# VH-VL binders against Uncharacterized protein B0228.1: the designs that were tried, part 8

Target 1, 207 residues: Uncharacterized protein B0228.1, of Caenorhabditis elegans (q09220)
Amino acid sequence: AVVTPSIENHKMENASVTISKVPISHRPRGFTAGSDSKKLAVQRFKLLISDFLSDAQLSKSIDVAAVGMHKGKSMDDILDDVYTRLRRTLSTKQISELAKAQKGLVEDLDEKSAKLVKARVKRMIVYSFDPAAEQIHKYATRPSMAFALIAETINERFVGSVKDLIRDVLTPKEYDIFRKHYHPHIFKLDNIGNNTEAVRTTTHETF
Short names: E, the ipSAE of ESMFold2; O, the ipSAE of OpenDDE; V2, 0.75 times the mean of E and O plus 0.25 times the DockQ between their complexes.

## First folded at step 1 (VH-VL)

Design x10 (from x02 with heavy chain I100T D101Y L102D Y104F Y105G D106E S107L S108Y G109P; framework fv_bexmarilimab)
Fold by ESMFold2-Fast, scan of step 1:
Parts: structure tokens; C-alpha cells; sequence
Structure x10 (fold): chain C 207 residues (1-207), chain A 123 residues (1-123), chain B 108 residues (1-108)
């Protein structure tokens, strides 16, 4: 039988529009585009953050008193909670843009400066989901607010804080490179933060 | 059809930097989801992944070698370049570039490979 | 990193026989993103199986893959002369991407 167009078909076509730009002859043999999925984006984001946290010196710099929903959890478990919330609240594109922005923070920096930026990113994760700060209760019931806090911390507060923090360790040339590279990622995160409706819609999906 | 070919020096002295270029045709790194990676194989040994780069300039490195590796692309020239610093005789291997695909929710392994280029590291 | 251990190291069989090759992961492979490659001497690897059990286009139906979690298997139901080669498994579910040490399939 002939299948008529449907909303599901339209959503699938839109989800794979980027793949449809690849000629069939140029696609990997046997590759079949699936439905929109955040699983791989979350895994790639986790790998980027895990690189920051695997540094033993950086890991020991953060002490978290786990209470409430994070009681008895390791930092890895807390990060898994963050990844789960991102998967539920953000589109695949938004998760990808967030991962790229975090990567961009260290790309043009020397080893010492990169270590300081990685420590700040780790502290931002702890600040956003620190059970002792009472924000976890608020954001556990409103995952879109957790995303907004992360985006705000990275864009507005993080940039301001890092600018002041790293000025003492970067040369003027290095600082300009940092600003140039990080600035595009700030705009990406701002665009993500402005998509509140999409985030809320994603949060209500059941699987 | 899709083809990839590695190019670069076949002999490298210890402590020198190796630069390899992967030139490809039949696909573009401007296309969403497409990536190109580097894999090496020492004589008689197993395959070892080194690095990969995606259409959106997202780069991944083997953590064991990350401090020595840089991967970059020139989308307009259909080329991906790998540099590896501080070469040692144990880095003697056949170096391959290969295509991969990563559309979120769908991950694909390396489907097309170059012929490989043997790089010998000796004094 | 996920370490992949292949067994046996060498498998000696005759054409027409069934080959079963094992790949065991040190920890669970996410989404069963496990691939199998065939490599002949002097040649680049050729992708046979992806996603643990999906047959790559153009690969003969005598090849099949199975498994999940930490245990994966490549089966060749009836060996042909051209199938004698080294086989590698690879996981691509987490970074770093890792390969097994290989199983050499040789003529008895």
C-alpha cells in the first residue's frame, strides 16, 4: 500500500535533513538514520566533562556534601543526573552546541590556563547541582531551570569570572585568542538559553 | 565513488614531528554527520585509534596520545591533517585514515579506509 | 577505556566449516556499538558488521554478529577460501575507540 505523508514522517524528515543532504552513494553502506535521539550527544558531552574530572588534582579541589537527591552519590553519579536532565530538557542540537562551547573554552589555552578553566567548569557543575545550596530541589522539579542556570553560569557569570581569574596567568595575546574563540560559543549558549519553550516541551516527553 | 588516500613522509627520525594528510573524494566534511579518523597498526600488531574530526570541527583524541596529537581539516580541499610530535621507534606503523558517520542517535564505525602509509621511525 | 579481548588468537579450520569468533569487553559497550572488520595481509580493514548484529551492505549473508553488554560473537556459517583473514572487533560506544587484538583465521 501507498503511505500518505504524516506528522511523524515530517518530523523524521526534519530530524534527518542534514543526512538527506548526503547523497546515497556518499553515505556509509548499511547506515539507516533513526529517530531523533539524544543518547549519543549525551555520551559525547559526558566524555568531554569526564576529561575535566579525571584530573586527580582537579577532582580533589571540589568537596560536595551530598544531601537530598544526591545523598550518597559520587561526582560521577551527580554528572549522570546532569546528563539525564540535559537529555530530557534539551534538543540534540542544543546538547551538541553546549558540548562544543565547553570544548572551546580550553582549545586555545596553554596547559596551566586550561587547568584553571577546567576547574571552573567543574565548580559550575557543582554550583548548579550542589544539594547543600537548596537549588537541587528547585531544579529537580523544573529541569528547564537547571538548563537555564548552566547556560547563565557559562555565558554571563562564567565569562565574567574567568576573565578576571585568568588575566593574571595569560599573556595579552593568549587572552585575545581566548576571547576570540570563546565569544562564538557564548553566542551559541545564549541561543540555547533563549529556547525555553522547546526545553519545556522536551521535559514533558515520556519514553 | 568514495576514496581516501594517506600521504606524508615514510621515514621519520626520533624526536621529529610526523605530519600526515588524508585526501578524499566522493564525500565532503561540510556534510552533516561525516567524520574522518586516523588509525595506526604497528607491524604484526592490532589496530589503534588515534584521533577523529567531524564536519562541525568536533575533535576526539585517544587520551593515551592526546598530548602528542593534533587533527585539523580543510573542508575546501577535502583534506584532514594529523600531526604527531616526538616520534619514537615504537610509533613505527601503517597509518590509515577512514570515514565515519555520527548523526545524533546514530553512530557508525569506519566504513571506507585509505590504503595506509607505512611510517618507519629510525635514526 | 574499554579493553576488548578476542579469542581464540588463531583458529584453524577447513572450507565449509563454521567459524565462531569471540570478543569480550572489560565493561559494557554502550548501545551495542560493536563492529567487526576483516583484514587481509597488506590490505586495509573492511567493515563487516556494525551495531553488533547489522550486516554491512555487500557483505555475504554467511557472516553474522550477535551479543550485547560485554560478550560479542562473529559467526561465519560456512567458510569460503576468501574468508581466511584476521578479524578485529571494535567498540565505538565510548571514547577512546578501541580494537581487539585480532583473531587469525587460517586454513587447516
Amino acid sequence: as target 1 above (207 residues)
Amino acid sequence: QVTLKESGPTLVKPTQTLTLTCSFSGFSLSTSGVGVGWIRQPPGKALEWLALIYWDDDKRYNPALKSRLTISKDTSKNQVVLTMTNMDPVDTATYYCARTYDEFGELYPFDYWGQGTLVTVSS
Amino acid sequence: EIVLTQSPGTLSLSPGERATLSCRASQSVSSSYLAWYQQKPGKAPKLLIYGASSLQSGVPSRFSGSGSGTDYTLTISSLQPEDFATYYCQQYGSSPLTFGQGTKLEIK
Scores: ipSAE 0.000, ipTM 0.440, lowest interface PAE 16.6, mean pLDDT 65

## First folded at step 2 (VH-VL; from i05 with heavy chain S56D; framework fv_ivicentamab_arm2)

Design j1 (at its last look DockQ between E and O 0.02; V2 from the best seeds 0.00; counts 0 for: pae E 17.1 > 2, placed apart)
Fold by ESMFold2, look of step 2:
Structure j1 (fold): chain C 207 residues (1-207), chain A 122 residues (1-122), chain B 110 residues (1-110)
Amino acid sequence: as target 1 above (207 residues)
Amino acid sequence: EVQLVESGGGLVQPGGSLRLSCAASGFTFSSYAMNWVRQAPGKGLEWVSVIYSGGDTYYASWAKGRFTISRDNSKNTLYLQMNSLRAEDTAVYYCARTPVEWFGELSYFDYWGQGTLVTVSS
Amino acid sequence: AYDMTQSPSTLSASVGDRVTITCQASQSISSWLAWYQQKPGKAPKLLIHKASSLESGVPSRFKGSGSGTEFTLTISSLQPDDFATYYCQQYNSYSPESYTFGGGTKVEIK
């Protein structure tokens, strides 16, 4: 008999994360580029991110990401570029809401565990989007075509897999506390699917 | 009731051509991605090709350039044109439906036809 | 493409037995796995999608479980109608070229 794998230790020095490979959308045939493609890409990213960012902030973030993906930058570099641009445009209210969520996470867990949770979530985002970014770099001939590719590769199935991976990389306690402070206003973390009875587990793997 | 009925199989010589058809009924054919999956005698299942509702097509690497998938939504019919046939193409060919997805296509197959046998031999 | 290994290749069982079939992926596929039943001379029939979600009309004696690299299909009390070949299929990519079937497990009358 085969025993269901369990999620192991989250300590920083010795931590390893069991992760699943996230599916990406199919390769589109006959690219079209334009304003409609960008609007669709914005809509697709909102499946993960709530209304926390304004439409203008999200549109600009997608511009920065699309250029970076077209140029073949790593997702780590792309996220740094996006965050650097966003920090200049976040309102006082948005900054306060992020700080409140992070403070709540520390209070309900502890400083070390809160840092580990945030690091794991960030790494899952990088891991999930790296293959899609490579495909966009390979197939987009212009930065404007990256919007169409983003929209076609980042669909509800892909976003659902990212949400499942975030849940799988955290203990149930860590996930419940992360969700308490970040969902739904900052992240949409509920599983998008027709079957709520499904159970997921992950196998240990070096990250 | 969803029905998929394949036809057009038969005996053909190496290098020959054959056109398979799949008649669909009991659902809105034009809304679904449709696939061909084959099974050599005594062997397992192998995906061949897909055509999406919007007309985009994809093929297994070994089928590219030899096989062409197409559809006629007015006749609720899926086709597979097979050219330059080889002995290793001998198989039962199944028509298979992908479930409708709101933002993307799932690649598992919720309904299958009974298949049509293609035999390629001298 | 991910290699899918099914075990055993053949399994002999009696009516009433508990039957377990294993499917192993060469890399993690999360929960993106389907199970099919195929009877002699007939087309495959979908039993389970997303590792554990039973299709409508599939008897409750069928249960799928697992995630990552290892998956099982269990039949809690084998019935005469269950003698068939079972296939797993991974779909952990939006490209069909990457989707693969396991080699199959034939469940025979003992």
Scores: ipSAE 0.000, ipTM 0.414, lowest interface PAE 17.1, mean pLDDT 77
Fold by OpenDDE, look of step 2:
Structure j1 (fold): chain C 207 residues (1-207), chain A 122 residues (1-122), chain B 110 residues (1-110)
Amino acid sequence: as target 1 above (207 residues)
Amino acid sequence: EVQLVESGGGLVQPGGSLRLSCAASGFTFSSYAMNWVRQAPGKGLEWVSVIYSGGDTYYASWAKGRFTISRDNSKNTLYLQMNSLRAEDTAVYYCARTPVEWFGELSYFDYWGQGTLVTVSS
Amino acid sequence: AYDMTQSPSTLSASVGDRVTITCQASQSISSWLAWYQQKPGKAPKLLIHKASSLESGVPSRFKGSGSGTEFTLTISSLQPDDFATYYCQQYNSYSPESYTFGGGTKVEIK
């Protein structure tokens, strides 16, 4: 009786990381027409992106994003559009910095793994902004409203959530490598307080 | 200004070998993926190979085993070793840069050299 | 493999004409298409990436459009400097054959 070892198909349960949708409580507060919502949005973006980009570049990026959101484009497409627009305006220094970061990432991981890491990061950004984009598409009748909603969306809590998501979708090694090359020069990934990730060495004491 | 200058082209007999070089300047060479693209006389463009900044290499199916892409970052130089050359390998060979991308998922060619002619003939 | 079919292979036009070149992909490549211009004896020059994004310094008379499997390059009013061969290139896939070009379209003077 040849006991055919039952290959237990370990169904890798795709742990659907239920990314808790942070409820963006956008109560339409009375858009005071006077505050340059776009300027505020630029300032808010600086919570996530370092001084790598100029205010002018950020402003233009927000324009592209706002228009895209208003038109109901996917956040993936919007990010690509933003990148495309930025690429045209990047200085040699900026290009060099991006190149260095990319090089470092690839050197530490390899090309394929680096691409996958970047893709995961992008997905988390897309995921985080999707609710805002939907609201803007639905309710923003003017570009100024889109700017205001973007500015309202991007706050410390939101940025923290994005950072956490990025951390959660990467392995610790991947995250460390990503941070090493992109923080703080390109992306602000570390919250001032999180230096103490104590490596919880769960010593599984096998009793 | 970004510059790419190919060299090493010439006449070679079938079965012979040739090594092409591409000298890069005006950018941080070591941080960019670099490509070889060829064009047979009067024909279209054909991608040959890429070497990424991390050293990973990829080849067109027809180039595998005969062509080897490499780089010397200290010299800002890209190389293409071509072995067992055939008449159909006669082409202008271009060095081309892949632009840096934020999300690094897809690539095209933003800068090209003027090319170097390789002629394989008896 | 992503096969790219470019049409027409040759196009005769006059200065001031509207010119349209088509590139068809064998499968969907989303918007990951680039257009290049090549003049005789010269290296290719990037014109457009992501199907519709003009490179810096490229005249606005050049327009890229399309998504999925059908793409077009349009020159709204052909200029003397535009007589060249144009190539499309897909970059949707990361494979040994990641970069495939169309066959080219020669735009020549009528």
Scores: ipSAE 0.023, ipTM 0.578, lowest interface PAE 5.3, mean pLDDT 84
ESMFold2 (binder alone), look of step 2: mean pLDDT 89; pTM 0.923

## First folded at step 3 (VH-VL)

Design ia1 (from i05 with heavy chain S31D; framework fv_ivicentamab_arm2; at its last look DockQ between E and O 0.12; V2 from the best seeds 0.00; counts 0 for: pae E 6.4 > 2, placed apart)
Fold by ESMFold2-Fast, scan of step 3:
Structure ia1 (fold): chain C 207 residues (1-207), chain A 122 residues (1-122), chain B 110 residues (1-110)
Amino acid sequence: as target 1 above (207 residues)
Amino acid sequence: EVQLVESGGGLVQPGGSLRLSCAASGFTFSDYAMNWVRQAPGKGLEWVSVIYSGGSTYYASWAKGRFTISRDNSKNTLYLQMNSLRAEDTAVYYCARTPVEWFGELSYFDYWGQGTLVTVSS
Amino acid sequence: AYDMTQSPSTLSASVGDRVTITCQASQSISSWLAWYQQKPGKAPKLLIHKASSLESGVPSRFKGSGSGTEFTLTISSLQPDDFATYYCQQYNSYSPESYTFGGGTKVEIK
């Protein structure tokens, strides 16, 4: 698989651009790029992976991740490689901003919960460098393809990548709104744990 | 095992200069932010300066302009150049490491050296 | 930055006693507080970070608690090895020049 720094640097931007090229009639039924919940999720995702980093730093991090994925390294080894390289290039301003974002994410959590959130964020970062994203984006612009299917695949990857994060960060009300704005079939495939979280936000009616 | 060993302390006259060193071993030195923390005889701990893994530096307000923190990653060594020394600078100076988490440093000190005594007196 | 007030400044105790040391921040620091132990003539040693997370190798008799502005370090059954000075330190600030230590609590033998 072929992964370029430019494509991986702008994975979310590429998904947005690809979706924008797809007619509304071909987009997933539950998907709205302009929803308040989706905007919040996008902002939080960007804050964690690219908002504080220069293009060069992000590009180098993606190169390291892509090389590790190509070599078949474990997710833990890829994360260690990426963080080791990134730490050596951070300015004091970047360290301050990343520390602020990191502390804000976990400050009210006990150690067990904080550890889980950190692990999920790390996996989300590595998944965002998935080389398959390049292939999907390439085909999404072809007139002969089923745009709705391609857009749904991109949205599934995006939702999957950030779903673990948003479950830990959003309030039950915010999570319910976020869930309702994504394709209905995406959340039907949740495992038992995810379904439990969704149920917490649902009002039950009696006959 | 992580080890930090300070050296370079001694007796110096007011207005003088002194250079402290901290030799690090047992970890990848270049990956960690390194600090100087001092303690005047019989007093509490006071942060002096930090140098981040990326090379950026910060100083306590009273140290700015007189003290310079630096590092040599090829030698696994941290330095503190102290100029225009005052009697109030008399203290044990400790080298201390900041642990790393996610993309940055956590800003507490997980390992400390034994310290080196600086006495500023005539 | 944040003022850290530690109390008491000196505490006399006997082996087997429960010892409690308090650290108060002038404004909320969430849980971004560390505790250190310093024995006479030695460097400080990290005991606890993030208010309650015990460091590897530190005896379980040490316990940190609190959040916001009020924090405590408790030694449930004081041992001879625990006679030392204890310091709290906040790291809630996003700029390291704002790091602040408490004044220290000396735990001495009765």
Scores: ipSAE 0.017, ipTM 0.526, lowest interface PAE 6.2, mean pLDDT 69
Fold by OpenDDE, look of step 4:
Structure ia1 (fold): chain C 207 residues (1-207), chain A 122 residues (1-122), chain B 110 residues (1-110)
Amino acid sequence: as target 1 above (207 residues)
Amino acid sequence: EVQLVESGGGLVQPGGSLRLSCAASGFTFSDYAMNWVRQAPGKGLEWVSVIYSGGSTYYASWAKGRFTISRDNSKNTLYLQMNSLRAEDTAVYYCARTPVEWFGELSYFDYWGQGTLVTVSS
Amino acid sequence: AYDMTQSPSTLSASVGDRVTITCQASQSISSWLAWYQQKPGKAPKLLIHKASSLESGVPSRFKGSGSGTEFTLTISSLQPDDFATYYCQQYNSYSPESYTFGGGTKVEIK
């Protein structure tokens, strides 16, 4: 009697991570002058992106994003557009830093896994900005208004949420590896308040 | 300035083997994915293979099993080992660089070498 | 596999003419299309990526447009230096095996 092992098809239950859409409750307050809003947006982006990008590069990236959002482009496309534009202005050093991070990620994971990690990170960013993009598309009558909305959207709470999402969609190992290669020089992944996690080297004294 | 210089092309008999080289300069070679693209005389461009900075390799379906892409980062050199060559493999072979991508999702070719001619004839 | 159909195969034009080259994908590739210029006996040169992003140093008379399955390269006013063969290339998939070129369009002097 050849006991055919019943391959229990573990139905990986697609845990529909109901990512609760953080309700952007903020009615656009009085639109400050477009230039000031853009500057503020640049500063807010620095909560997530390292200073390895210049303010000018960030400003231009925000221009691309604002126009894209205003036109109702997908955030995925917008991010790609931003990168495409940014790529043209990257210094050799900046390119090297990105390449180094990617290389390190691949070395620790592999090409396929690294790609998947990056893709998941991108998706979380896209997901986080989608509500803002929709609002901008709906309510912004001009690109300058988009700057204000972007600036209002990006705050410490929002950035914290993005960071949490990134952490949540990656395994602990993936996150640690990602952090190792991207934090803080490319992405600021730590919460502003938690500077104190000293590497408790648990010296397991084998007694 | 980014430079790519192919070498190793020449005349080879059907069934023969040839190894192409591409010397890279003007950039950090080890950080970039590198490609081979070929062009038969009077024909269009055809992608052959890629090797990523991490060492992963991929091939066109027709190239798989006969062509092997490799790199020596210490020499800033890309290689293409070609085996069991056929008349239809007669082409100019270009090495081409893929730009560094933020998310690693895009693959186009920003810099090309001048190519090296491979002629497979009896 | 993503098949790319480029048209026309050959185009005769005069200096100053507006030239249009079309590339059609068998499936949607979003905006993941590049354009190259190749002169006789020379390596291809990147002109445009992301369907419409002009590469640095490329003259503004070159314009890429389109999304999905239909793409166009336009030269607003053909210059003597523009007589060449042009190729489109899709890169929608991460798998390089899908990175296909169009058949090329030779722009020649009328």
Scores: ipSAE 0.063, ipTM 0.671, lowest interface PAE 2.7, mean pLDDT 85
Fold by ESMFold2, look of step 4:
Order: structure tokens, then sequence, then C-alpha cells
Structure ia1 (fold): chain C 207 residues (1-207), chain A 122 residues (1-122), chain B 110 residues (1-110)
């Protein structure tokens, strides 16, 4: 019932978090990509990464990301586009929670260090998703096909590896302070303690 | 030390065009959303447009279609292309920085340039 | 859209006076309110963000307070450098085109 954490690969950021190929689908030839895959991506995002955002906010964010990946935009530009549109939709409670977290980070570190910590976290997300974004650009003939590939990328093992990289690029003090103010309500930074509760469901082709 | 320096203002006829520039220094320009805010003589402040680090843009409704905000991150420069100018566009135009942080929403203007005057006169 | 009403429009005061400027929003903006100082022929300068958070380098005689719909900027002992126009700005809106400034309060020497 105890899962032992692994610390291997701390110094090899690109060697431990890569996606060599787009995972093959269990769907038959001529499968339909779309709304079901997007809903799965939203579900997995909320489970593994963050339930801070609403389903509607996440659905729109995935739309923006899928279009950007299909067009071959850099992951940096994609994340900027996504957050720019999200800022338009944040509730007063969400704005207050983000402001509180930012203020806490600045108080416990300082303004310069707080910006650096957030920049390094963003950079690890970019590094981790760049290979998947490149594969989506090369293989998805339409943005809607990207939904299935995004959903496949958001899994416990991959997301866990990203979280480990974030821990590795911050000092222990920086990580503890970032976690104190952002975890779990804005970013889930601990791996799920029970992998059996986060099961995946594979379905065959249907309308 | 953060510095923003506007240029390109001047006298122009109605229907004319101007291109404003804002040279930025003292910070990593590409990380920040940048804004134009204007002030007609003797009047208050009015937001014009924003461009985010990712290149997404938004405009005041009255500016959309006539004004184009852009940036050149390699030159640390913000631009405003103003077309089909009207007398009501006469104002000092300021560039202003928004502290945009990833998952840290604070949407006020922490640094301003000294402004450049645009006069639209028949 | 949020209407921001500043009062008074003009205020005459002497060096050493305590000055209070009021900003009122037509609907709640929580604490998402900034204050700016602008001297003639100069750019605005940020004094306070989030209603009461003083910017670095701004003298401690400036104090912001309030939440919801009613906000104040207080200068505890007016200095010669403080004669200027003061603007409030709400940033509760999610759309940048909805950012709204108050009409300004001009603080003049008596």
Amino acid sequence: as target 1 above (207 residues)
Amino acid sequence: EVQLVESGGGLVQPGGSLRLSCAASGFTFSDYAMNWVRQAPGKGLEWVSVIYSGGSTYYASWAKGRFTISRDNSKNTLYLQMNSLRAEDTAVYYCARTPVEWFGELSYFDYWGQGTLVTVSS
Amino acid sequence: AYDMTQSPSTLSASVGDRVTITCQASQSISSWLAWYQQKPGKAPKLLIHKASSLESGVPSRFKGSGSGTEFTLTISSLQPDDFATYYCQQYNSYSPESYTFGGGTKVEIK
C-alpha cells in the first residue's frame, strides 16, 4: 500500500521526461477524434494537475493549445496564448487566490526570486511538453485530432515526471515555499498517493 | 531601472496615419504584457490596447480596426500603428507595463513612459 | 462596466495638511484598485495597488484603504512634492478594455 518515490534522473532533465512517439490509439482505422477526447483531457488535467479552473475554462484552454500545436507554435507561445485567454475568464475568487499565492511567494522569498521560481516552473512544463507538441504538429491532420494525443500525454507517469523535474530545478527552500502557496488548490505538486484510484479507461470506436 | 521611452508623435491631418514606438530597458521585455494608454489634453486616462508576451492582442472597442499594437522582442520595442486618425484621437500616448505573471493575476500599470503627443488637426 | 467616481474633483490644501481623496465604484471591485499620481506634463506614477499595498519608493505618508465600493487615499502630511492630480483605477474586470480610471482629483496649493 506504500509507493516508494524514485529520485533517479535528477540531473538528466531531457533524458527522463521525453515523448519519443505519439502513443498509438486503440481505436480502429477511421476513428473519430473530438469531444470525448477533450472531456477526457479535462478530467485527467483536474485529477493530476489542477482543479482550480472550471471545465469550461479548461475546455477552452485545450482548444487554444490544440490549435497552437497543430500550427506548430512553440510551447512557450502556446502557454502564453492559453493564459492570456484564461485571464479574461477568471472569477473574482480565482483572481484573489492567485494574488494571495503571489503575495505569499514574494513575502517568503523576495520579488526577484519569486519571478525566477515561477519562470523555472513554466520552463519545465515547456521542456516536458515540447516533444509531444512537435509530434502533434507532425501527425495530427486537424486540431481536433490533437485532443486524443493531449489526453494520452496527460497520464500519471508523465505528469509525475514533470513534477519531479520541477522539484529538481528549484532549491529545497524555493520548492517548499512555492508548494506552500500554490499546492494543492492552484497546482497539484504531490504525486497521487494511490495510483489505483486514477485508472484509465480505453474505449473502442463509437459515435 | 525600468525605462520606457515613447516616440513618433506629431501633427497629422484627419484620416492620416502615425506609428508610435516605445523603447524598453531595464527588464526582460519579452516576459511582460505591454499597453498603450492615452490622455486627451485636460482629460483623464483611457486604456487603448495590450499585447501579451505570446503576441495575443486586445483593443478598446473604439480603436479596433484602426489601431494595431505590435512588438519586436529582439529590439525591446513596442509599437502602435494608428490609421484613419480623427480629431478625437488627439492625446498624449503612454506605453505602460502590466505585471503579468504566470498564475499571478495583477492587472495594473506599474511603469509608464513619459508619453508622446499626437495632434490630429484639420 | 464599472463607473469610478472620484471626489473631490479639486482640493486646495497647505503643506502639512492631512488630505483625503475618495474613489467610489458603481459595483464591488473587491480590493482590485490602484492609485496613481500625475504631475503636470509628466507620466502617471503608481502609488498603491490592491487598495492598500504601497509601492516601493513611495513615501509612507501615502495610505490607501477600503474594499468593495468605497476607497480612500490619505496623505498624512502634505509635502510640496505632493501637489498633483491623483487617479484611481479598478482592475477587477477580466477584459482589459473594461479597465476604468476615475476622473481624477487635483490637489492644489492653497
Scores: ipSAE 0.041, ipTM 0.477, lowest interface PAE 6.4, mean pLDDT 80
ESMFold2 (binder alone), look of step 4: mean pLDDT 89; pTM 0.919

Design ia8 (from i05 with heavy chain S107A, light chain N92D E97D; framework fv_ivicentamab_arm2)
Fold by ESMFold2-Fast, scan of step 3:
Structure ia8 (fold): chain C 207 residues (1-207), chain A 122 residues (1-122), chain B 110 residues (1-110)
Amino acid sequence: as target 1 above (207 residues)
Amino acid sequence: EVQLVESGGGLVQPGGSLRLSCAASGFTFSSYAMNWVRQAPGKGLEWVSVIYSGGSTYYASWAKGRFTISRDNSKNTLYLQMNSLRAEDTAVYYCARTPVEWFGELAYFDYWGQGTLVTVSS
Amino acid sequence: AYDMTQSPSTLSASVGDRVTITCQASQSISSWLAWYQQKPGKAPKLLIHKASSLESGVPSRFKGSGSGTEFTLTISSLQPDDFATYYCQQYDSYSPDSYTFGGGTKVEIK
């Protein structure tokens, strides 16, 4: 039960004239460490998009990543946060599968990663009602970029004109989860990310 | 005036169960996340569980499977069902309110109840 | 879970003294830290949130500072009403077990 949204002219128009609705300090940075750190980040992102993760674990991973991005953490730090917290919720079966993958029982790691990124990115788009799949699929060869784009788009969609669309397609419980995890923070960011300060207003919306 | 009043504490044997209640007044209860925080005699504070306005719940790892947080917005009441109680669960249990930020979860506690003592002893 | 370490565990002071309490997080929590005051037999009371934002009705002699992993609560001129136990609490993480408290610092009469 996959729904692929069409290109949103209003959202595309808004994006084209507005330079950014997501502060730079809230965006993940590229890899700042060597190839070992890059490999670790890819493994962590692959875990997020793995078919052995439950929907709840995937949803929690997206939430943790969104928070880290909002706080201006680097991509490496965000993925580290997600992986560290996710590990505590893994079942014995999931730990076993991860151990098998680390021992090279995964036949083609790069091909599997690309396929898994495409499949799970599509699922994440459906769950979060993100833009059309083809835009994000182009980053499938760079899993960390695909993840960053998804997180940026989720944040932008919430603060943009697509709020009503999200409300219309989510169940009340799904909307509560989305609302809770993708709303802007109200606090100044002090000296975070190039001495950047951003303030967001809380909403006390009732029926 | 915001008020939180806990009740339901008492003496129980290991393996037993208790249900705590927190009666809220002075604010729109349904709009706030609510928490349980405990404190063993002479020890520090330890977070137990949270329930958000939308019903989402989270628990301390040691509380999962044994404790269940719930709320009844029509009665302005928060609950904590505690099962399989252990001696180390002996503590004063506080009801605490958390303002929910529009983006994400910010769990600090702006109002606390007086607490209710739970003693688990054979 | 982020480990929160407070120092000292106990501090002896006199009225009029400047008191400093330190809270260390095992991982960076940005500024997502609150400070509480607890008097014997009473519930905790929120003093400061977001590391340095003073709550309404809290005396200006209380000041919070710090970011990342090192945080400080300062009482510039200790009053009789300030002899209590103080707790820091991080709220950076949205994961289970993530709203961790420090071990507390008891400020007692010298």
Scores: ipSAE 0.000, ipTM 0.427, lowest interface PAE 17.3, mean pLDDT 64

Design ia9 (from i05 with heavy chain S31D T98D F109M Y111V; framework fv_ivicentamab_arm2)
Fold by ESMFold2-Fast, scan of step 3:
Structure ia9 (fold): chain C 207 residues (1-207), chain A 122 residues (1-122), chain B 110 residues (1-110)
Amino acid sequence: as target 1 above (207 residues)
Amino acid sequence: EVQLVESGGGLVQPGGSLRLSCAASGFTFSDYAMNWVRQAPGKGLEWVSVIYSGGSTYYASWAKGRFTISRDNSKNTLYLQMNSLRAEDTAVYYCARDPVEWFGELSYMDVWGQGTLVTVSS
Amino acid sequence: AYDMTQSPSTLSASVGDRVTITCQASQSISSWLAWYQQKPGKAPKLLIHKASSLESGVPSRFKGSGSGTEFTLTISSLQPDDFATYYCQQYNSYSPESYTFGGGTKVEIK
């Protein structure tokens, strides 16, 4: 019998592959045998964030968004402000689910790797956040309305900039791991109960 | 040297108020979430409250409405305002550092102060 | 919040003994558990986080293991400096009662 190893069954300590500085967009979607390992998925995730989300792009988005709101604050303060606003709109159950997904992403990693992944995920959340959502949240008397706008903005920006790139570059098994232990509220149903993600999936056809 | 030093404890009557302080040194205070943890004489550790670097606060259910956690990053100081004190609030109060880096994530406490004793008695 | 149960509440041991204390969570917390040591009259000190990751400066005789709902702290050869109370703490979930400590295990001299 043939046993296909799950990406979840591979150890991060068994690092047979070094991270290349080649942009992820220039790599074929499929890897050699062993590309399904959780370690390779994490390495691709780190490279994707490094390749497509820069401090300059993040800072520019925040500065434009923060006209009068975040001026004079450090990057860390801005990130924490975004998390604070999201906390006010998310339920305790949603916060718990998000925290569990984030912890699942790093549970098999050493401290240094975990710290890097944590920082990258934080940047992705901020990059996906629309400053218009902050204004509506600030003045809204209906938290549910503010939450809907924030959720839509996060999903749309992330799908358009980072999530789709992740899906295009990772193998199906690698993507399943990230989907399960990742940013849960970007994997949502539309208002009629249909999963729209399957329709938006694109594949990299070149090796 | 990374250090936390609590102060402000003392004897107070039931129904009274106290404000505890925790002075931090040896690290960038503003980068860390900070906790208050208490321990009644001869008993175990009990979490009281946390304040994140961004200002979000959370409390043990029994502390809500009576205790307020706050911080002053310009002074590298953490505070706990305690109102409507009860005999069962008698404890040593510790401040502790929490290196939280995730959205909504809980963490462990890597640095602790020496504690300050609060006695609520008539 | 999770119930965290430590056993035994107290144990008597001699220098050189192998000591094991257990921490049980009321539901799975994966590996998100820390161990603290508290000596009489002193503040707690972090020994281990993420169930098995030893803190810098902590002697190698301390070892954490376990995942899910059952965790152990083992001291392979008890030293005089190790007579103390030990606490586990879960940090798996977010809630108003988010940080939960075990009741403690006191390691006493025999």
Scores: ipSAE 0.014, ipTM 0.473, lowest interface PAE 8.2, mean pLDDT 65

